VH-VL binders against Large ribosomal subunit protein bL9 (rplI). Designs and how they scored, part 20

Target 1, 148 residues: Large ribosomal subunit protein bL9 (rplI), of Lachnospira eligens (c4z4q1)
Amino acid sequence: MDVILLEDVKTLGKKGQIVKINDGYARNYVLPKKLGIEATAKNLNDLKLARKREEKEAAEELAAAKELAAKIKECTVTVSMKTGEGGRTFGTVSTKEVAEEAKKQLGLDIDKKKMKLDVPIKALGNYIIQIKLHKDVTAELTVKVVEK
Short names: E, the ipSAE of ESMFold2; O, the ipSAE of OpenDDE; V2, 0.75 times the mean of E and O plus 0.25 times the DockQ between their complexes.

## First folded at step 15 (VH-VL; framework fv_unasnemab)

Design x4 (from w3 with heavy chain A55D K106Y; at its last look DockQ between E and O 0.89; V2 from the best seeds 0.68)
Fold by OpenDDE, look of step 15:
Structure x4 (fold): chain C 148 residues (1-148), chain A 123 residues (1-123), chain B 107 residues (1-107)
Amino acid sequence: as target 1 above (148 residues)
Amino acid sequence: EVQLVESGGGLVQPGRSLRLSCTASGFTFSDHYMDWVRQAPGKGLEWVAEIRDKDKWYTTYYAESVKGRFTISRDDSKSIVYLQMNSLRTEDTALYYCARGSSTSYYRYFDYWGKGTTVTVSS
Amino acid sequence: DIQMTQSPSSVSASVGDRVTITCRASQSISWYLNWYQQKPGKAPKLLIYAASSLQSGVPSRFSGSGSGTDFTLTISSLQPEDFASYFCQQDYERPYTFGGGTKVEME
């Protein structure tokens, strides 16, 4: 019997996979435990539709991430830093600080854990922080560091 | 215990605005999608709006009937979801339910509902 | 939009009866169908999700079946507390749409 797995089964395969098993095993174990369903034309069609839905959902998520990335790219967050004589800066600007200012200035609630700094921010100037919005989408946020 | 408490309903004239609030408790609010569903008097249920969680960047979706007029938002720090309703119409008259959605986009069921808040739009 | 048609609109039944409610989608929605119970003056309550998955805390006398376009909610033995309205809802795609409802009344 051909069976569509509804979940990962160590001895059979992965969720969504069609596997061939003996009828006894299917009827006495797999099907009653709802580990899988028979691979009928109807069930296969339903699976196809489910996959289609998932793909659509994934596409929408990707699109949303891209849109947000585009918006973020147009934004600048300003962060103040203490300076001494000769323009010497003290300390570093953290992702936490950037996230806080992003929230205050832009209304963006960004998880600092999703932020990546290519270089430590130790001086005044403009920096680009990468924000992972999606597995396939990284936004670029401009951070302007100014004297406090 | 999961609780959802709506507020902000009332009687308004067409063209006016109203802001609904829903205060959630008893669960990790930030992990769930939140939705508004309305029910006109003696009628069925109509999905109104959805807002997703922070991980989904608070993406929002609306029924065509309210698009451009209603705005759903949330404050995770306060466990509140809002529905800003502008340019209200008589057909917007309904009991508005706040509903907890799934924590994932895999399924979109509503497993907990508030008692609702009544919005009446009448001249 | 996906149209959800419930039948019957109302049904009279007695305690202990088997009650069957049908929901039909205007197009195939796979197994993305939920069932709700609503008592007068109360908010809807989720009974079944994903066509046949029983929500936690819901009595086993409730069951859901079907896929594609035709779905069924079954109450194996109607109890006094089961007199209510029942709604199906598709979550295959937005906008999420509900059926017109079925009122289960006492005979």
Scores: ipSAE 0.496, ipTM 0.826, lowest interface PAE 1.1, mean pLDDT 93
Fold by ESMFold2, look of step 15:
Structure x4 (fold): chain C 148 residues (1-148), chain A 123 residues (1-123), chain B 107 residues (1-107)
Amino acid sequence: as target 1 above (148 residues)
Amino acid sequence: EVQLVESGGGLVQPGRSLRLSCTASGFTFSDHYMDWVRQAPGKGLEWVAEIRDKDKWYTTYYAESVKGRFTISRDDSKSIVYLQMNSLRTEDTALYYCARGSSTSYYRYFDYWGKGTTVTVSS
Amino acid sequence: DIQMTQSPSSVSASVGDRVTITCRASQSISWYLNWYQQKPGKAPKLLIYAASSLQSGVPSRFSGSGSGTDFTLTISSLQPEDFASYFCQQDYERPYTFGGGTKVEME
């Protein structure tokens, strides 16, 4: 019997392969355990449609991430720091603080685990924070640090 | 116990706006996609809108019949999903259900539903 | 859009009967079909997903079968609590669309 594997099966092959196995093994083990399905024209078409659906979903997610990245690139979030004598700043601006201000000022709800800050923000000025939106998409958010 | 409670329905005139709310409890709200589904009197169910979770950056999708007029949104801190309905038409008259989606994009079934809130659009 | 044609529109049945409800898609949708139960004044309840997978807490007298365009919900021995309306829904592609429903009522 020809069987389409639904999972990797060490002795038979990889997920998605069509393998020929003896009928007893198929009917008593592979099919009942849902390790594969008979490679009929109908079952092949059902799998093809399932893969097309997965591909469409993945493409839509990538497009949405790119659109969001483009919007974020045009944004600036403002964060303040206290200065003392001689204009020295105190403390560090964290990714948590940036995420909080981004939500308040821009309505961007950013998971801090998706943020990358190369060096601690210790002084006034402009900084870029990278935000991982998707495995293939990283956004850049401008952070303007001003005197409180 | 998963619970979804819709509110904000009522009688409004065509062209007016209405905002529906759905308060969720009994599950980790932020992990789930949320949908609105409506049922006009004597008619079948019609999917209206979906908002995905934070991991999908709250991406939204709409039925063509409501696109540009309705906005779905969520507040994960309050466990509420909203449906802002603008430029209402008589054809929007329905019982509006809030529905919980699965926590994965592979399945788009609705495993818990509220009892719905009624929106009537008439002169 | 994918149209879902559900039949019959209603069924008169007695406790203990085997009830079969069918759903046909206007194009092939693989196994992306779900079944729901709804009683008057109550929220819909998911019974079956992915054509044949039984949702947790749903009695085993409910079963689903089919793929492609033709799908069936079967209640093997109707119970008093099973008098309700039943709906299919495809989740192959947006817009997710529903069948017109089947009302199972006491004879």
Scores: ipSAE 0.729, ipTM 0.891, lowest interface PAE 0.6, mean pLDDT 90
ESMFold2 (binder alone), look of step 15: mean pLDDT 93; pTM 0.943

## First folded at step 16 (VH-VL; framework fv_unasnemab)

Design y1 (from w3 with light chain A50Y S53D; at its last look DockQ between E and O 0.94; V2 from the best seeds 0.79)
Fold by ESMFold2, look of step 16:
Structure y1 (fold): chain C 148 residues (1-148), chain A 123 residues (1-123), chain B 107 residues (1-107)
Amino acid sequence: as target 1 above (148 residues)
Amino acid sequence: EVQLVESGGGLVQPGRSLRLSCTASGFTFSDHYMDWVRQAPGKGLEWVAEIRDKAKWYTTYYAESVKGRFTISRDDSKSIVYLQMNSLRTEDTALYYCARGSSTSKYRYFDYWGKGTTVTVSS
Amino acid sequence: DIQMTQSPSSVSASVGDRVTITCRASQSISWYLNWYQQKPGKAPKLLIYYASDLQSGVPSRFSGSGSGTDFTLTISSLQPEDFASYFCQQDYERPYTFGGGTKVEME
């Protein structure tokens, strides 16, 4: 029986290969264990369509991440700090505080773990925080730190 | 026990708006995609809208017949899915179901459904 | 859009009977076909996904088969609680579309 492998099987081959194996081995082990499917023209076409669907979903997720990144790039979140004499600040602004204000001001629900702020913000001014939206997409959020 | 309870249906004139709510319980709501599916009187089921989870940044998808008029949204803290229905038309008349999706784009089955809420659009 | 044609529209059967229901897609959809059960006034219940995978808690007398354009739901030995309507749904691509349903009723 010819089978197409659904995963790597050291004794048989790599995922996606068509291999010839004993019919008994196929029917009693390989097919029931979901290690492969019979390599008929119909099954190969169904697998091709399944891969095409997976690729389409992945492309749509990437496109959605890029669109969100473009929208975030146009956004600014305002965070305040207390200041003393001479404009010296009290405390720091963390990714937690930025995420809280982004949700309140912009409706953006951002996981703090996806944010990168190299050092805590300790002074007034404008800053950019990176947000990882997708393995291939990083957004930039402008943070304006003002006097409380 | 998974439960989905829809509300907010009613009788409205064409051109007006309604907001449907779906209150969820018995599962980790924030981990699931959520959908609306409708059934017009004497007709088959029609998928309407989907909202993904936080990991997918709440991405939304719409049937062409409602795109630009309906907005799906969710409040994970309250475990509620909404369907804001603007510029309603008579062809939007249906029983609207809330449905729970899987936690992945690999499968788009609906494993739990509510009993639905009726929307009637008539002048 | 992918049209789903379901047959028969109804079937009369007795407890213990083998019941088969078919669903045909207007284009090939691989294994992306789900089956649901619904009783009057009740919420639908997922039985089978990905053509043949049994949802947890669903009795093994239910089985699904097929791929591409032609799919079958089989109840190997009908039980009293199985009198209901059944419908298929493709999830290969949006918009996800449904069959018209099959009513399984007591004869």
Scores: ipSAE 0.742, ipTM 0.890, lowest interface PAE 0.6, mean pLDDT 91
Fold by OpenDDE, look of step 16:
Structure y1 (fold): chain C 148 residues (1-148), chain A 123 residues (1-123), chain B 107 residues (1-107)
Amino acid sequence: as target 1 above (148 residues)
Amino acid sequence: EVQLVESGGGLVQPGRSLRLSCTASGFTFSDHYMDWVRQAPGKGLEWVAEIRDKAKWYTTYYAESVKGRFTISRDDSKSIVYLQMNSLRTEDTALYYCARGSSTSKYRYFDYWGKGTTVTVSS
Amino acid sequence: DIQMTQSPSSVSASVGDRVTITCRASQSISWYLNWYQQKPGKAPKLLIYYASDLQSGVPSRFSGSGSGTDFTLTISSLQPEDFASYFCQQDYERPYTFGGGTKVEME
């Protein structure tokens, strides 16, 4: 029997591979455990359609991430820092603080773990924080640090 | 036990607005897609709207029949999903179900449903 | 949109009978079909997803089969609590669409 593997099986092959196995092994082990399906024209077509669906979903997710990234890029979050004499700043602005302010000011609920700051924020000015929205999409959020 | 309780239904005139709520309990609300499905009197089930989870940035999808008029949203802190219905039409008359969707996009089944709330649009 | 057609619209059966319900899609939807049970005045209940996967807690007398355009829900031995309406739903693409339903009633 020709069988299409639905997952990696060490003794048989990789997912998507068509393997020829004895009928007994197929019917008693591979098929019941859904490790594979018979390689009929119908099943091959169904797999193709399943793949197409998955690709479409992935594309939609990517598109959504890109759209959000574009929106975030247009946004600015303002964070206040204490300053002393001579413009001396006290402390650092954390990703946690930025996330909190983003929520308050923009209604964006961002996971701080997905934020990346290339340089520590220790002074007044504008900074860019990267937010990972997708494996292939990173948003840029402008953070404006002002005097408290 | 998973529980979904809809509210906010009623009788309204065409062109008016109505806001439905669905309060969820018994599961991690934030991990699941949420959907609205309606059933007109004597008719079949019609998918209305979907809102995905935070990990998917709360992306929303709508049936063509309600696009531009209905807005689905959610408050994970309260475990509530909403359906804001504007510019209501007589054809929007139906029992509206809140349904829990899958936690992933791989499957789009609805494994739990509420009892529904009735929306009647009539002049 | 993908149209889902169920047959029959109603079926009379007795306890212990084998009941078969069919759902046909207007186009191939691979395995992306779900089955639900609904009793009068009650919320729908998921029985089968992905054409043949049994939802947790659902009795083994329920089974789903098929792929592409033709699908079947089977109740191997009808129990008193199984008298209800059943409907299929495709989740291959949006909008998600439902079949018209099948009412299983007592003979």
Scores: ipSAE 0.759, ipTM 0.896, lowest interface PAE 0.5, mean pLDDT 95
ESMFold2 (binder alone), look of step 16: mean pLDDT 93; pTM 0.942
ESMFold2, look of step 17: ipSAE 0.741; ipTM 0.887
ESMFold2 (binder alone), look of step 17: mean pLDDT 93; pTM 0.943
OpenDDE, look of step 17: ipSAE 0.751; ipTM 0.895

Design y2 (from w3 with heavy chain A55D, light chain A50Y; at its last look DockQ between E and O 0.79; V2 from the best seeds 0.77)
Fold by ESMFold2, look of step 16:
Structure y2 (fold): chain C 148 residues (1-148), chain A 123 residues (1-123), chain B 107 residues (1-107)
Amino acid sequence: as target 1 above (148 residues)
Amino acid sequence: EVQLVESGGGLVQPGRSLRLSCTASGFTFSDHYMDWVRQAPGKGLEWVAEIRDKDKWYTTYYAESVKGRFTISRDDSKSIVYLQMNSLRTEDTALYYCARGSSTSKYRYFDYWGKGTTVTVSS
Amino acid sequence: DIQMTQSPSSVSASVGDRVTITCRASQSISWYLNWYQQKPGKAPKLLIYYASSLQSGVPSRFSGSGSGTDFTLTISSLQPEDFASYFCQQDYERPYTFGGGTKVEME
């Protein structure tokens, strides 16, 4: 039987290769395990269409992430810190607080696990927080820290 | 145990607005894409809109017939999906179903549906 | 848009009969075809996804086959609870589109 491999199989070949294997091995192991499909012209065309669909979905996901990143780049979230005599600040501003304010002020629902602060926010000023939107897209949100 | 309950349907004049709600229970709502599907009287089913999960940043998709007029949204804290329908037309008259999608883009089947809520748009 | 043509529109059958329902897509859609059952006044129920994968809790008398443009739902031995409407849906690309339905009714 000719089989197109759906993944790398060390004894058979690499993903996408057409290999000739024993019918028993194909029907009892390779096909049931989804390691391959019979390499008929019809199955190859159906697989091509499945891959085209997957590529279209991936491209749309990437485009959506880029669009969101562009919107976030133009945003500023204002957060407050308590200060005392001489401008001394109390505590830190966390990603949780930034995410809460982003939702309130901008309508952005950001998972704080996707946010990255390089340095703890302990003072007033402007900061940039990175937000991982996609494996290939990182957004930058401006955070303005002001006195409460 | 999975339940989807639609509400907010009714009789409305052309040009007006309605907001449909779908309350979900019995599953981890935040893991699923959610869709609206409608059926006009005597007609087949028509997919209307989809909203993806938080991992996909709530990306939305619309049928061309409703794009620009309808907005799908969700509130994961309440397990509710909404369909805001503006500038309603007589051709929007249908039974509107809330449907649970899969948790991935690989499959876009609808494995649980509500009973639907009726929207009638007429003078 | 991908149009789904379903045949027949209705079928009269008896308990124990083998029933087949076909669905044809206006273009090739690989295996991206789902089947649903709906009884009057009830929510639709997913039976088959990805052309031939049986949804959890669905009896094994239901089976799906086909790929590309031509698909079949088979009920190997009709049971009293199987009198209902059945419809296909493609999920290859948006807009996801549905067949017109097939009503399976008691002879």
Scores: ipSAE 0.742, ipTM 0.894, lowest interface PAE 0.6, mean pLDDT 91
Fold by OpenDDE, look of step 16:
Structure y2 (fold): chain C 148 residues (1-148), chain A 123 residues (1-123), chain B 107 residues (1-107)
Amino acid sequence: as target 1 above (148 residues)
Amino acid sequence: EVQLVESGGGLVQPGRSLRLSCTASGFTFSDHYMDWVRQAPGKGLEWVAEIRDKDKWYTTYYAESVKGRFTISRDDSKSIVYLQMNSLRTEDTALYYCARGSSTSKYRYFDYWGKGTTVTVSS
Amino acid sequence: DIQMTQSPSSVSASVGDRVTITCRASQSISWYLNWYQQKPGKAPKLLIYYASSLQSGVPSRFSGSGSGTDFTLTISSLQPEDFASYFCQQDYERPYTFGGGTKVEME
C-alpha cells in the first residue's frame, strides 16, 4: 500500500513523503495512529494542493522581502556621534542605534539582530549596513554618521 | 492565560474615522500573527485584516472591502494591535473581534478571540 | 473568493446525541479548514484546525474529518455545554472565509 506520511516517522520517512508499506503494517499501525493516509487519488490531489499553498506563501514572503529591500535601499538613516577635539570620534555606532533611528526617521521597524556591519562604525561618514530580510534577500541601508 | 481585549468602538457618521485597539496578554505577542474579524448584525463572520510578526516584517493583508480604508498595525512593546478605520461606511457596522493568529504561515487559524468591540456607522 | 456553505443552519438535539455538521467549500481547499464554537456573548473558540487536528484542551468527543471540498464536524455525544453555534473557516487562501454557522439547540 502506498501511504502519505503525515509526520516524520523514523522507520518510514519524512512528512509528506509517499512510502510503500505492506498492507498489514499500514492498516494495523500507520493508518490507525494517523501517521499516514492512503495514497488515494483524492489524498494525492489534496497533498498537491497543500504544496501549492505552501509555495504560494513562500513566494509571497520572498516578494515582500524584495519589496522591503527596495524601499530600504532608497533610505538614509542619520546617526549622531560625539566628537572631541580635532574631530576625534568617541565610541561606535551600534546596530541598536541604527534600528532606533530607522524607526524614528523612517518609520521602519527593523530587527537589529538582522543587521550586519562588516566594519564597526567609529567615524563620521556614510556607511552601508546589511539587513537580512530573507534567506535570499539582503537589504542595504545607508547610514550617515554626523557630528552630534 | 491568553487574553485579548478590544476597545475603541462606538457610533460614528459615515466618512468619519475610528481607531480600534486590542491589548493582548498571557503570551508572547511578538511571535504571533494578529487579525481582525468582524460580524455584522445578523450576518456571518468576515475576515478584515492580518498583520504578521516582526520576522515577517509586519506584512499586512486586507479584505477587499476595506482595502485602502483600513490600516492594521501593531506595537509589540505594548502588546497591542490596532485597526485604523478611515472613510467608514454603513456596511462597516459590526462587532469587531481581535483574534490571535498562528505563529507560522503553515496554519491560519485563530486560536483566541476577544469579546469584540462594536462599531456602528450611521448617519 | 472561496465560499463556505454550512449545513444545517440549525439542529435540535438532546444530550447524548451524535451531532454532525457539514461544511462545503466552493473549491478544493485540501485540509485547510478550521472549526470554531461560539456561545452567545462569548468569544469564538477554536475546536479543530487543519480539518482534523484537535485543539489542545478540546474534548475528544469533538472530531473533524474531510478534505478537498467536504468537511464534517462531529460531536459523538452531545453534552449540555455543547449547545452553541459552530462555524467553519478556510485558511487555504486569502481572503479567509467563514461558513454561515450552525446553531445546535436543545430539543
Scores: ipSAE 0.785, ipTM 0.921, lowest interface PAE 0.5, mean pLDDT 95
ESMFold2 (binder alone), look of step 16: mean pLDDT 93; pTM 0.944

Design y3 (from x1 with light chain A50Y S53D; at its last look DockQ between E and O 0.84; V2 from the best seeds 0.78)
Fold by OpenDDE, look of step 16:
Structure y3 (fold): chain C 148 residues (1-148), chain A 123 residues (1-123), chain B 107 residues (1-107)
Amino acid sequence: as target 1 above (148 residues)
Amino acid sequence: EVQLVESGGGLVQPGRSLRLSCTASGFTFSDHYMDWVRQAPGKGLEWVAEIRDKDKWYKTYYAESVKGRFTISRDDSKSIVYLQMNSLRTEDTALYYCARGSSTSKYRYFDYWGKGTTVTVSS
Amino acid sequence: DIQMTQSPSSVSASVGDRVTITCRASQSISWYLNWYQQKPGKAPKLLIYYASDLQSGVPSRFSGSGSGTDFTLTISSLQPEDFASYFCQQDYERPYTFGGGTKVEME
């Protein structure tokens, strides 16, 4: 019978391919394990719809990420740092600290694991933190470091 | 054992506000989408709102009937999901269920439900 | 919105009977259909997801079939604890919608 592969099968082919296999192998191995389904018109249509759903979901997620990135870009998080004589700063501002302040000041729950600093924050001033919101979307959050 | 316990229901007049809470236990709360589903007396089930997990930056979705009036939120540190209901209407009267959703967007089933909390909106 | 229509609204059956419940979608939803059981005063329980996948812990006498617009929940041999209401739910798109339910009663 003709079978549509639902995943990559080393001995048969790649996901989405229609392969012709003997009925015994199909009924005893491929179909029960959901490695594939019979290539009927109905099943092909159902797969098409499933793909459509996935594409729509992906598009919505991308749009949401872009929207959030745009919002974040307009925001500034202020972090205080201790200074000594001559304006010397002590310590480094961490992504954890930035995330906490973002929550406190902006009500934004940002995962610190998704944050990336191009340069360590060791001095007063303005910095940009990169936040990975989506595989194709990175937000820019402005961090203002002020004297405590 | 997975448990969901709703609270905050009651009798209110139209136009008033009410805040529902759902306390979760027995699983990693932060990994799951959470939803509210309601059932009016003698009627079927109606999906109300969804909030996704931290990895999806807590994206929220609402039924058209409650958009602009209801807000779903969550506190992962407390394993609680909330439903803030403003500008309540008589048609909002229902038993409100808290439901655990999938950990991915691939499936949107609800594999665990609470017992529900009753909201009655009446003059 | 996608409308879900269940049939029948109620069914009388005896222990050991084969019970079949149908759910029809107003448009094709591929395999994105779930089945739940609800007993009076209890929380709903997921039985089947993605049209035919059995939820963990659910007895094998429960099975789901179908795709597109027509779906079926089957109880191969009804047990005393199976007398309850059952309802379907589509998760193809938002808003997620439910069927009207089917009450399985003792004959």
Scores: ipSAE 0.777, ipTM 0.917, lowest interface PAE 0.5, mean pLDDT 95
Fold by ESMFold2, look of step 16:
Structure y3 (fold): chain C 148 residues (1-148), chain A 123 residues (1-123), chain B 107 residues (1-107)
Amino acid sequence: as target 1 above (148 residues)
Amino acid sequence: EVQLVESGGGLVQPGRSLRLSCTASGFTFSDHYMDWVRQAPGKGLEWVAEIRDKDKWYKTYYAESVKGRFTISRDDSKSIVYLQMNSLRTEDTALYYCARGSSTSKYRYFDYWGKGTTVTVSS
Amino acid sequence: DIQMTQSPSSVSASVGDRVTITCRASQSISWYLNWYQQKPGKAPKLLIYYASDLQSGVPSRFSGSGSGTDFTLTISSLQPEDFASYFCQQDYERPYTFGGGTKVEME
């Protein structure tokens, strides 16, 4: 039986390859485990349509991420730090605090694991925090740190 | 046990607004895409809107018949999906179902549905 | 939009019968077809997704087959609780569209 592989199988080949395998092996292992499908013209066309749907979805996700990144670039979230005598700041502003304020002020619900801060926020001023929106898209959010 | 309870339906005049709510329980709400599906009297089911999860940044999609008039939203802290329906028309008259979608874009099946809430738009 | 056409509109059957319901798409949709059961006054219930994958908790007497444009839901031995309406839904592309339904009723 000719089978097109749906995933990499070390002993058989790479995803997308058409391989010739024993009919028993195909019917009792490869096909039931969804490692491949019989390489008929109909099945190949159905797989092509499945790929086209997946690609359309991926393109829409990428475009949505780019649009969101452009919007975030225009945003600023304000975070407060405690100051003592002489205006000294104490402690560090965490990504958790930034995420919480982004939700309150901007309606952005950001997983702090998607945030990257190049320099610890220990003082008043403006900072840029990077937010991974998509494997190919990173947004930059301005964080303004002010006295509480 | 997964439960979806719609509310907010009623009788309204054309041009008015109505907000539907769907309260979810019995599952991790934030992991699922959520949809609205409606059924007009004597007609088949019609998909209306979808809102995706946090990983997809709550991306929304709409049927052409409701674009620009309806807004789907969600509050994960309360496990609620909303459908804000503005500029209502008589053809929006239907039983509105809240439906739970999968957590991936590969599948757009609806594995749990509420009982629905009725919206009647009549002059 | 992709139109979904179901056949037959209704089926009269007895407990123990094999029941077959067909769904046809107006264009090829690969395996992106789902089947639902709905009893009067109750919420729809997902039976089959991706043409042939059985939803958790659904009895094995239900099966789905087909791809492209032609799909079949089979109930191998009808049980009393299976008298209901059944409908298909494509999820290949938005708008996701539904078949008109098939009512399975007792002879």
Scores: ipSAE 0.737, ipTM 0.891, lowest interface PAE 0.6, mean pLDDT 91
ESMFold2 (binder alone), look of step 16: mean pLDDT 93; pTM 0.942

